# Designs tried in a protein design chat: VH-VL binders against Putative 6-carboxy-5,6,7,8-tetrahydropterin synthase (queD). Part 24

Target 1, 157 residues: Putative 6-carboxy-5,6,7,8-tetrahydropterin synthase (queD), of Pyrococcus abyssi (q9uxz4)
Amino acid sequence: MKRVVSIKRRIYWTKEFDSSHFLELEYESKCRRLHGHTYRVEVEIEGEPNEHGMIFDFNHLSELIKTLDHKVIVSEKWVRYEEGYVLIEKNDKLLKLPRSEVVVIDKPNVTAEYIAEWISERILENAGENVREIRVRVWEDPRSYAEITLTLKPQGS
Key: E = the ipSAE of ESMFold2; O = the ipSAE of OpenDDE; V2 = 0.75 times the mean of E and O plus 0.25 times the DockQ between their complexes.

## First folded at step 11 (VH-VL; framework fv_roledumab)

Design g4 (from f7 with heavy chain T28I S52N Q59R G103N, light chain S30D; at its last look DockQ between E and O 0.04; V2 from the best seeds 0.00; counts 0 for: pae O 8.1 > 2, placed apart)
Fold by ESMFold2, look of step 11:
Structure g4 (fold): chain C 157 residues (1-157), chain A 120 residues (1-120), chain B 107 residues (1-107)
Amino acid sequence: as target 1 above (157 residues)
Amino acid sequence: QVQLVESGGGVVQPGRSLRLSCTASGFIFSSYRMHWVRQAPAKGLEWVATINYDGSNKRYADSVKGRFTFSRDNSQDTLYLQLNSLRPEDTAVYYCAKVYYSNEWYFDYWGQGTMVTVSS
Amino acid sequence: AIRMTQSPSSFSASTGDRVTITCRASQGIDSYVAWYQQKSGKAPKFLIYKASTLQSGVPSRFSGSGSGTDFTLTINSLQSEDFATYYCQQYYSYPLTFGQGTRVEIT
């Protein structure tokens, strides 16, 4: 009798950001050198509208990605802090950078996989009970991406 | 939704020990730096300790260094604070707290606290 | 350690009042200041980071300002739920330190 039996809602958002990084690897690789990417992040969120009619606020995504843009992204494992500065020691590098120019992530390396995880975690903690799924893709170049999908079990079903 | 729940507080005599716990939910606990902050009755807030996401890089306030030990069990989403050689000045509500960014140490979520009273 | 000094220590006010709380750091700390609200018997609630950026879900009547050593929390048109103690906190360097608190009381 019912022509529509359920409604599935998703939002999609994407942004590019420019960052520098390097990888910790036990073997020789050009990726051990400090280098940059124009990253592309894609975010897809499934859920129900909240009290404001939104599944998730796009402005929050914009603000989150701004924290990465034009920054050097490094692992917490490689840093020491001095007042106003981050000291980075790894791969025969010693860098002293203003704190505002560095994003330190709580990951052991700065791979596309870990950047995607880091982003998904910040989206998750700002997601209401109305959010069912969070998907994040991070592209380091046009051909390849790393993807994290968080499947959520709402407490207030 | 992010939740932090402390437990293990109580009333003890000076020189005794307690172990506080903080159970986390609503975020990926194993990926976040965590802190303890305390508040003596009718007093302000005092930062106590911090621990890295993997249980390394611990720091302590001078007032507790050598007596308190911070640890975490990421398989159980739980923090522990071992309080040894307790003194009356350690009497406080103890909060666990979360940071949002690893290099920006403001506390976006706090637990409800657990009360530790050290008295004769 | 960086000392954070709040003033006033307490403040009597009525609903609708504009409330201003100041916090002074013992050295330059750029904008690495957060503000918290604590109601009696409750945990602190996060309001503001980076001196002036309002956390999502915090009413727009709250605002923060300052850089360097002098910082201000302003409540424009105080509401009944705003009677609480307010703390500033520096996160420029360890050890992390808080102001002593400012209690906003009903007249």
Scores: ipSAE 0.660, ipTM 0.880, lowest interface PAE 1.9, mean pLDDT 92
Fold by OpenDDE, look of step 11:
Structure g4 (fold): chain C 157 residues (1-157), chain A 120 residues (1-120), chain B 107 residues (1-107)
Amino acid sequence: as target 1 above (157 residues)
Amino acid sequence: QVQLVESGGGVVQPGRSLRLSCTASGFIFSSYRMHWVRQAPAKGLEWVATINYDGSNKRYADSVKGRFTFSRDNSQDTLYLQLNSLRPEDTAVYYCAKVYYSNEWYFDYWGQGTMVTVSS
Amino acid sequence: AIRMTQSPSSFSASTGDRVTITCRASQGIDSYVAWYQQKSGKAPKFLIYKASTLQSGVPSRFSGSGSGTDFTLTINSLQSEDFATYYCQQYYSYPLTFGQGTRVEIT
């Protein structure tokens, strides 16, 4: 019989979504223009199975990414609201979009880094006490990604 | 450090014209929307006009629309406000103002202002 | 245009006083309000944005509050250098508009 010292459990989930954004930059850049990406998000969650035998419900991830798909992602710092609409004005852009077409994130910019951070926070909001680590990777293109890791306190700590 | 310096003010008769300038430094001028705000003697602040980063979009207060023209030269880090058909009520200190963020419409830096007096 | 009604127009206060300036918008503007300080013969100075966020470098005795239509600037303990005229500004929509100003004078 083998001698097991510890068991580590982790789930992995990935999905692509199409969204557009632009960046707040103090220098000239193509990234300041509205443009789109096929993002790929990778999520790893470490923990122990809950009473249902799950570390985390994959449906939560599906629903979360669904809210980002085919949306314009903008910073809350950039928006004004009219009834039913989000107004975004930056540089040569003046956008008035239906609320349903916009995702407003509470980050100062909309880089892959901040998107990853935002996603990780949303996952955390739904994480049970059985979760120990959340790692989110957001690929902006096949060659480039940003990653954030949240380490959670053990239950009872 | 951000610095804005207005010039071009003076005393003119009604119906005449002036051209104000604002020279900017200490930030990437060509990346920022800019504004003019004026203040009549012993009065409050009045927004006058705004111009986007490359001058392709301009907006004016109703009180100056059709008479004032906002422009910029990003190669010189300079704003211009052409004041035509001046009226006594245009008498004011004219400030150029920088927005805090490129997407915002509040002002973190102001010039010292240049005085425009319109009188017979 | 959105009208910003500022009150009072002027008042006298002493060093150490707690002073409050109010600004009322003619319509709901969420928290899109900024506050400025202007000393005699000088350009306005940026103090607060988003109704309550203090600009870096501004003394902590200054604070802002409010949302919707009613906004307040408070100076917790008035200092000698605080005697000036204060202005609120809305940046909810164009045209940008200011309150008429509040002059804080020394008693």
Scores: ipSAE 0.020, ipTM 0.592, lowest interface PAE 8.1, mean pLDDT 93
ESMFold2 (binder alone), look of step 11: mean pLDDT 92; pTM 0.941

Design g5 (from f7 with heavy chain G55A Y100W G103N, light chain S31D S93K; at its last look DockQ between E and O 0.85; V2 from the best seeds 0.79)
Fold by OpenDDE, look of step 11:
Structure g5 (fold): chain C 157 residues (1-157), chain A 120 residues (1-120), chain B 107 residues (1-107)
Amino acid sequence: as target 1 above (157 residues)
Amino acid sequence: QVQLVESGGGVVQPGRSLRLSCTASGFTFSSYRMHWVRQAPAKGLEWVATISYDASNKQYADSVKGRFTFSRDNSQDTLYLQLNSLRPEDTAVYYCAKVWYSNEWYFDYWGQGTMVTVSS
Amino acid sequence: AIRMTQSPSSFSASTGDRVTITCRASQGISDYVAWYQQKSGKAPKFLIYKASTLQSGVPSRFSGSGSGTDFTLTINSLQSEDFATYYCQQYYKYPLTFGQGTRVEIT
């Protein structure tokens, strides 16, 4: 008979989405201006298959990225609400946009790092006990990405 | 999995104070706006208050404004609701609840609730 | 505040029935409506958001529809575990508000 030392299982998922943002910065930068990116998100999830034979349901990832696609991503700190609209006031800007066109993240800024973190949090919320690791990589351009890795402990550990 | 556990409920006389707690787990607590919702006995649901992820923004229902104070300790993954100047109409099960994210104000997860009874 | 008026307040039904619950908003609120199920002595359970999108894990016999002011929750074929109180909620603006609830009882 054979001896099993260790088995690791991982899924990979990737998709692009188009969104715009600006950054709050204390120094002069073009990044303070509203601009857009074709983001690419990569997700790796390590774990064991659940009762359905899945480590994680890819549909959750599709829905999550759909939420971000063709939206203005802003910080919760910059917004106030009117009926049906989000008012965004920062960097000498005043934007009034329909709520449906805005993603408000609970982060102090909207860097690739914080976007990756935000995505990872949504994945974590939907992760079962069978998940052991979540890795999210957000490419702001073909040359640059931010990555976050969450290590999940089994119940009782 | 996401869990919310309320505590601190009890029986108090009108005019007294009570402090509720809600301990969160299973998600990155410090990155989520949170809410309190209450339900009087045999009645419907009533939104009470909300607090932003960093506590920089707080909003209250008119029925509790000036009497209730919402706070949080992100280092302890805990919410607090300070109930002052309690009235009989404040009698209810108090739920802590989270939202999907800041722009979506529906409650995807609820605690089991803690009962607050205000009576003479 | 936006008023959410549910109807009916309660009704009796049998397993297998098609059940419809209505919620009317006092003003236009687009599709910013959620639905919850609450069983006796339990916390509400999240069912639907954006008026018609089922939360993950919710049985497909549940469905939501509507936009503007009139919204509907439908249970296509009522199951024994579906007898409960249901609430609509608007998240168009603060303060957030709920309907009065609809109790679905066993015939």
Scores: ipSAE 0.829, ipTM 0.928, lowest interface PAE 0.6, mean pLDDT 95
Fold by ESMFold2, look of step 11:
Structure g5 (fold): chain C 157 residues (1-157), chain A 120 residues (1-120), chain B 107 residues (1-107)
Amino acid sequence: as target 1 above (157 residues)
Amino acid sequence: QVQLVESGGGVVQPGRSLRLSCTASGFTFSSYRMHWVRQAPAKGLEWVATISYDASNKQYADSVKGRFTFSRDNSQDTLYLQLNSLRPEDTAVYYCAKVWYSNEWYFDYWGQGTMVTVSS
Amino acid sequence: AIRMTQSPSSFSASTGDRVTITCRASQGISDYVAWYQQKSGKAPKFLIYKASTLQSGVPSRFSGSGSGTDFTLTINSLQSEDFATYYCQQYYKYPLTFGQGTRVEIT
């Protein structure tokens, strides 16, 4: 006699990080100026336990978010490189920052949506075939977030 | 699981052309900078070229500049390397490679390579 | 271009040995160094970035150190699967460059 016909499993993880950024916008906005947020990232992953009994290793999430913490986040479209430095030219800014203080994302702008996408993509590349869904939320303040959901196909191995 | 698969290698005479391809899976290809790296028989590794996620920024090693052209088709998750005016010193296994972090240019995943032989 | 000079070019070792490979840059490159392992007929395998950070899944017997111009890869207790050629790579600036390789052979 069987009462349970299926099991659905997911994990949740959250972390804060402090970063600064600015937006490229065609209209006037305070967001065009360099400014900071304490971001909150929420990650949900659905899947089956792997060979270690985990859906995804929380340490990998922690290491990923450390990459963003206490950094200036900029678009690859705005930067050039000089030995050990990132040069940033956009919105009437000319900044030269040590490379270790900057995270350059492969997105045309640095919105909460693109930050969430960037995070989800780095989670995806470390996801085994046991993972079926990745959900990332990025909060810029206590009341609003951007969310990205990746629904995964089997790798065919 | 990240996979990169090169193709298009072969044996050609000096001065001829080849087009190499690299197909990608297991990651969001259109959001990553990509590279080509080559290795002559029984020799070390040589970086060849890089292309930004949207193909707007490209750089080449001096040894291939003006002869090789790097491109990508993000709708097909495919890289291309056009090899023109081939020389015997271009004989190598050609690898496509992925960068993990936008301004950190180390290669965390490599394809298995495709062999290009340039000889008379 | 930044030259990366590895030493030794090759040497013989046995299982259990401590192996040290050095890499010297022609200029200061901070800690922008990666290390790769390559077995005959195969693509390079990524081991270490930022001079000392092990990639996920790399055995803890591997370690990296250094900053500036002098860098070291150490295998603390060589295993049979560790016989391979090892390359350092700078990613401080373009053009990206590799050391010439160090071949670790069985005695």
Scores: ipSAE 0.717, ipTM 0.895, lowest interface PAE 1.5, mean pLDDT 92
ESMFold2 (binder alone), look of step 11: mean pLDDT 91; pTM 0.922

## First folded at step 12 (VH-VL; framework fv_roledumab)

Design ctl (from g3 with heavy chain Y32S R33S Y53S W100S W105S; at its last look DockQ between E and O 0.80; V2 from the best seeds 0.00; counts 0 for: sugar tag NES H103, repeat SSSS H30, pae E 6.7 > 2)
Fold by OpenDDE, look of step 12:
Order: structure tokens, then sequence, then C-alpha cells
Structure ctl (fold): chain C 157 residues (1-157), chain A 120 residues (1-120), chain B 107 residues (1-107)
């Protein structure tokens, strides 16, 4: 006779997006140059189904990643704003881009690690009380990824 | 869920000071720019101030510049708006608000607001 | 500062009506416009951004359009819960500015 002692429920979602970035580094590196990646993001969310039977609405993830697709991702530390434009000054670069073509993240750099963290934070904003864990994996290439896991405190605990 | 709760509103005489607070939850507070927007009675919405995620950058409307001070305590997930030299025209419901994307300046989340009344 | 002139200031409509609210910017602001709904005694509710993108959870009867200087919020088939005040907002540049609002009342 077997008895279930625990139930774990999780959803999985994945999508690719094309974006460009460069890294702030104190040493010479190709990564300091503006370049692009086909990123792949994987999201796992653990929790209980809400009143609609969902742990999390996949549409939120789709919309979120859409905002990153075909954009230049930059650190907020590198930018200043003009009307309708973002000026990016870093690594001997001066870029003036339409605001719509840029994603400014509140991270000191734009590594896969920080992108994953940024994404996880955006997911958290839309997470219901039923969510217990958010895991985001950002593949910079088919062989390399960064992962962030947020463990959420149950409501009322 | 994202929650923003304002407090500190009240009735004060002109020239006095008041300190508003906004307690945030349901998101990584330290990673979000935050804003104050106010609304005078039976009037429209007016942007007041913006503060960056780490508090290093602050912007104010001309109407409050030099009188209001925006700050935040990321360890307490709390925003503060210090209202100095208050004027009757500062009478309004004050909302704290956030946007999900740092390069955007619309407001996808709002608090319930706290009422500030400046009158003799 | 960029002025957002919203029209009309108020009007009456009936359930089922097609409602249109206009916002005109004092200069070209591309599509950097957001729309909000505010009911009496409540905080504004975020509806639309980038002039035409609906926020998640907003009913499809709401739509936004426009680019440059002229923007429109449309409610296709007004519902009872839609009677409220609506505001446009530009986020093209600081200072951020709102339209003066449009109050949609029940006939």
Amino acid sequence: as target 1 above (157 residues)
Amino acid sequence: QVQLVESGGGVVQPGRSLRLSCTASGFVFSSSSMHWVRQAPAKGLEWVATISSDGSKKQYADSVKGRFTFSRDNSQDTLYLQLNSLRPEDTAVYYCAKVSYSNESYFDYWGQGTMVTVSS
Amino acid sequence: AIRMTQSPSSFSASTGDRVTITCRASQGISDYVAWYQQKSGKAPKFLIYKASTLQSGVPSRFSGSGSGTDFTLTINSLQSEDFATYYCQQYYSYPLTFGQGTRVEIT
C-alpha cells in the first residue's frame, strides 16, 4: 500500500529571442563589443493551480520575452535619455537609439546571469500567491546558460 | 501580487511639512524605479517624482522641485516623499506607482493613495 | 513640457455604445502613450501602453491607436463597469504628463 505524502506541480515554458548586448569589462574582450545572440529562455514555475487551474499564465511570459526580442539590452548605468531616444555611452561607444529599440535593465551589466535575474524579477511581479518557485534559465548559446531560482515564501507564513 | 500601500497623509497648514511612505511588496523592490503621482480633488493626474532603483537618480516635477524630496529604503521596501513648504495647491491624493521596465515611464501598478490636505 | 489635450472632457453614453476618446500631443511623441481608467475613489488602472498594446487582463473591447500627435482610446460596446474617467499619458519625455481626463457617464 502506497501513500502520497507530497504533490509537486510545475509548469515549463521556453522561447527564443534575438537581442544584442555588450559587457562592461575591465579587460580587453570581444564581449565589450556590441554583438548579438539568439537567446533561449526556459522558465519553470512551481506552485498550486489558482482558481482558473493555472500555476501561471503563459501569456505573461510571452509578453515579457517579446519585450526583449530584437532589442539592444543595456545597463541602466550606461544610459541617458533624450526625447524619444536612449543614449548609451560605454566602452568607447556612443549609441543613440530609438527608445523602442532598447531594453534598459537595472543591472550593472548585461550578462546572461543578470538577464536571467531580470527576467525572474519580472515574472515575480506577476506571480500569484500560489507560486512557490520561479526558475529562469537563459541560454546565451546552445551550450551555455545562466540560471536563477527564486523561492517564494508562502502567503501568511 | 504586487502591492503598494501609501501612508502618512493628513491635514496640515501651509508652510508645514509632511512625510509620506509607500510600502511595497510582491516584487523585487530594489530592482524597480518608483514614482509618485498626485491628484488634486476633482482634478486630473500629475506626475510628481521618480526615483531610480538604487535611489541614485531622482527627478521632480517643476511644481515640487526644491520642496519635495524623494527617497527609498530598499532594506525596508519603502519609499518616502518628504513634503516641505507645503502649499494649498499641493492638496491631493498622492499615489506611489511603479513600472516594470526601467526604460519605460508609464505606471502599471498603483497604490491606493494617501490624502494630503493643505489648508489654513 | 509636452501637453496632452484630451477630448471630450465628459460625455454620456449607453451600454453597448462604441466610445471614442481622443488625446492630442503638443508635439510628435511617436507611440509613447499610455491609457488609464479611474473609477470614483479608486486609483487609476493601467489599460494600454505603446499607444495600442493592451495590458494583460484588460478586456479586448478596449483598444488604442495613434502615432505622432493624435491618439485614440476606443471602447467597443461599452459595458456597465466601463463608466469611469479615462486618462492618456505621454512618456516620450520628462516631465511626464497626462491628459486632463475624460469622464464617461451613463445616459
Scores: ipSAE 0.244, ipTM 0.757, lowest interface PAE 1.2, mean pLDDT 93
Fold by ESMFold2, look of step 12:
Structure ctl (fold): chain C 157 residues (1-157), chain A 120 residues (1-120), chain B 107 residues (1-107)
Amino acid sequence: as target 1 above (157 residues)
Amino acid sequence: QVQLVESGGGVVQPGRSLRLSCTASGFVFSSSSMHWVRQAPAKGLEWVATISSDGSKKQYADSVKGRFTFSRDNSQDTLYLQLNSLRPEDTAVYYCAKVSYSNESYFDYWGQGTMVTVSS
Amino acid sequence: AIRMTQSPSSFSASTGDRVTITCRASQGISDYVAWYQQKSGKAPKFLIYKASTLQSGVPSRFSGSGSGTDFTLTINSLQSEDFATYYCQQYYSYPLTFGQGTRVEIT
């Protein structure tokens, strides 16, 4: 019989969402145009079970990704707020969209890297002391992803 | 866990200045817009000021425009509110608060506040 | 600025009662309303956003409704820990504004 030295626990979750965006780039690129992706998000969380036997609640992840789905994602640097609307100015665009159709992220650009970072931060805000690591991958097509890993300091001695 | 800790409150005479600080932990501070909200003794809540994640955009309530200055130091995860030309009506508990989204200005986390008293 | 008017200013109720608090905006604000609970000597606690969406960890006895100008916070089966002052807040436009508060006293 094998002696167990330690136990590491990890959960995995994945979901697709459809969003549109554009990039701020100093050079010409098709990515400067408003365009869409079917994104895939993969989340891995390492830790110990909490009082309910969960490392992290999957329902929170589902609710978080739902806020991105079928939205235009833009940088806070490009927007002004008017009553009920978001005005977006960048890359020779002026868009006025209902606020409910836009997600404004606190990032300088809307790359897969920054989307992954933004998602990881929302997960961190709801992570208990039992969580040791949060890993988020965002795929913008079937072949490429950006990944953010947050390694959390243990609280205590 | 998100924590916000205000400091720098005190008792001062009208016309004097104070600097309030708020230290943050448990989230990526440099990616979050932050606010100050105040509450006069036994009164309701009043929004005071907003600062963007990189500190480049700021907004102030009309009652404090020209007297208060909001700033942040993202290397120290700290907010500052400079309170100049203080008046008795500025007497309040001052809270720093974190928003949930850049375009959704409701406050999911609050500090415990620091008391500012302006009186003769 | 958008004025938020709460009603009533205060309310007495017994445990187990259903309590409603209303909030009226001076103009249409869609569903951009949040609700907060504040106990004496403590910071406000976030309850509800988008008029009706409960924050994680908020007891299901709390609910919100409304769109446009009229909004309601409901507490089904009031508990002793629900004694507090409740505030609505609009985040439709700057300046951000709060209702004056509704104090719920449990008898």
Scores: ipSAE 0.126, ipTM 0.708, lowest interface PAE 6.7, mean pLDDT 89
ESMFold2 (binder alone), look of step 12: mean pLDDT 93; pTM 0.951

Design j1 (from g3 with heavy chain V28T; at its last look DockQ between E and O 0.61; V2 from the best seeds 0.00; counts 0 for: pae O 3.7 > 2)
Fold by ESMFold2, look of step 12:
Structure j1 (fold): chain C 157 residues (1-157), chain A 120 residues (1-120), chain B 107 residues (1-107)
Amino acid sequence: as target 1 above (157 residues)
Amino acid sequence: QVQLVESGGGVVQPGRSLRLSCTASGFTFSSYRMHWVRQAPAKGLEWVATISYDGSKKQYADSVKGRFTFSRDNSQDTLYLQLNSLRPEDTAVYYCAKVWYSNEWYFDYWGQGTMVTVSS
Amino acid sequence: AIRMTQSPSSFSASTGDRVTITCRASQGISDYVAWYQQKSGKAPKFLIYKASTLQSGVPSRFSGSGSGTDFTLTINSLQSEDFATYYCQQYYSYPLTFGQGTRVEIT
């Protein structure tokens, strides 16, 4: 007499962060200028509890998002480095900022899609074999989001 | 889990060449800056080279500049280090290493290393 | 290139001891210092970044401090698995450079 056939487990986590950025676009847009957002990130992870009884450590998510908070987010393609500084050249900008004030993402642009990808990838590298799916949503405003879902292959097949 | 596995080391005479490889798994390789670091027998660590996530930007230590070439194939999650005009002082274990955050160049994961011996 | 000078070059200690390793940069590098542990025949293991922040999974007996030119790694109450060589590394500018290493040995 088995009432439960299987168990499917997910965790959910969310946080806001304030960052500035600009976009590289071939057409005119206000988004080519440096500007800010209060971003909201939502993370959903499906899997089984690890040896500590967690699917994924929420503290890692908190620390990951803290690296983005109160920062200028730029593409690695736009930067050069000069002893403790990031030099940013794109869209007729030339900025020299302390490295601690900048997040350089390894993406060709700083769209919500690429920010979500960047976050999902840093979650993935700390995900054990117990994790089956990682979903990340990034909202630039209350009306719209970009979502990335990583579906992970079972190990050994 | 993050894994980095080097291969291609061996014993060669001075002036000859080798090609080292590093295969990556457990992370989105194409979105990470990668490095090579070497260690001569019973010696300290020496940074050798770095390559951007897309392979477009490269920097080398002065000791290897002009002789070594770093490249990556993101479709195969593989790094390559071409070692030309090898010298006895290039004798070392060669590690590939990953950074977590593109603007912070500390190495959170290392491979097991591959040994290169350059001797007459 | 920024030189990183570690001291001492080696240190003999017993389990339970407090071990302090120093690293001095040839110029100001803010807090752009990482520390690594390396056991014989193995790759370096990442311990600390930004001079004082422990990587997840590193035992709390490890701590780091410093800013500018002078940096310290401390092992409070040394354990048997802590006998290894320790390296500091600056990541303030290219070329990236390491200290010469400090070997922590059993007395």
Scores: ipSAE 0.763, ipTM 0.899, lowest interface PAE 1.2, mean pLDDT 92
Fold by OpenDDE, look of step 12:
Structure j1 (fold): chain C 157 residues (1-157), chain A 120 residues (1-120), chain B 107 residues (1-107)
Amino acid sequence: as target 1 above (157 residues)
Amino acid sequence: QVQLVESGGGVVQPGRSLRLSCTASGFTFSSYRMHWVRQAPAKGLEWVATISYDGSKKQYADSVKGRFTFSRDNSQDTLYLQLNSLRPEDTAVYYCAKVWYSNEWYFDYWGQGTMVTVSS
Amino acid sequence: AIRMTQSPSSFSASTGDRVTITCRASQGISDYVAWYQQKSGKAPKFLIYKASTLQSGVPSRFSGSGSGTDFTLTINSLQSEDFATYYCQQYYSYPLTFGQGTRVEIT
């Protein structure tokens, strides 16, 4: 018999999406201006296959990222709502955009770090008891990414 | 698993106050906008209020504005709805509800509800 | 506020029937519509979002359609467990609003 101590299984998924943002910063920076990125998100999920033989359904990831694609991502702290519109007031900007064009994240800023965190939390919502780890990387450019890892307690613990 | 448990309902006279609670578990509570939705007996659903993830922003239905106060304690994973100046038309089952994603305003999880009855 | 006019208010059907519930918005709301099922004495259950996307775990006999002002929930072949009240909801803008509900009763 083989001497296998343990088995670890992981899935990987990646997708690009085009979105724009700006950052709230105390200092002068171009990042305070509205600008866009071709983001790339990478998701790794560790766990055991469920009854369907999946650690996680890739469709959930696809749908999630679609919500971000071709949107202006803003912090909830910066917005107020009018009928059919989102008003964003920050950094000497006043943007009025249709509801459909905006993603409001529940983070104090819209850095790659917070975007990764936000995405990881959305993935967690659909994670079954079979999931043990969720890792999300958000590439803001081809050279730089932010990563968050969620470690989940084993089932029954 | 996500759980929402409402409490604090009861029978009160008009003009009185009541405080509802909703205890959340199974998700990162502090990361989600939350809502209250109520349902009068044998009637439909009525949105009541929403509160941002950190409690800094609140919105209310016109029917309860100025009378109800939405708050949250993220350290306790608990929502609160302070019901002041209660009216008979406030009689309803009150549900706390979780949104699917941030910036989505439909509800993937609901509590079992707590009944509030306002009658003289 | 955006009014969601749901119809009919109630009707009787039999198992196996094709059931259609309609919701009309007072203005264009794109596809920002969700549907819920509520059984007596229970909290609403999330069924559909984005007008036509089924929530995970919802049977495929349920479907949603529509965009703009007219939306439809369809149950292709009604099952015994489907007798309940259904609600549409718009999440295009605050205040969030629901349809009046449609009670599907057994014949």
Scores: ipSAE 0.027, ipTM 0.691, lowest interface PAE 3.7, mean pLDDT 93
ESMFold2 (binder alone), look of step 12: mean pLDDT 91; pTM 0.924

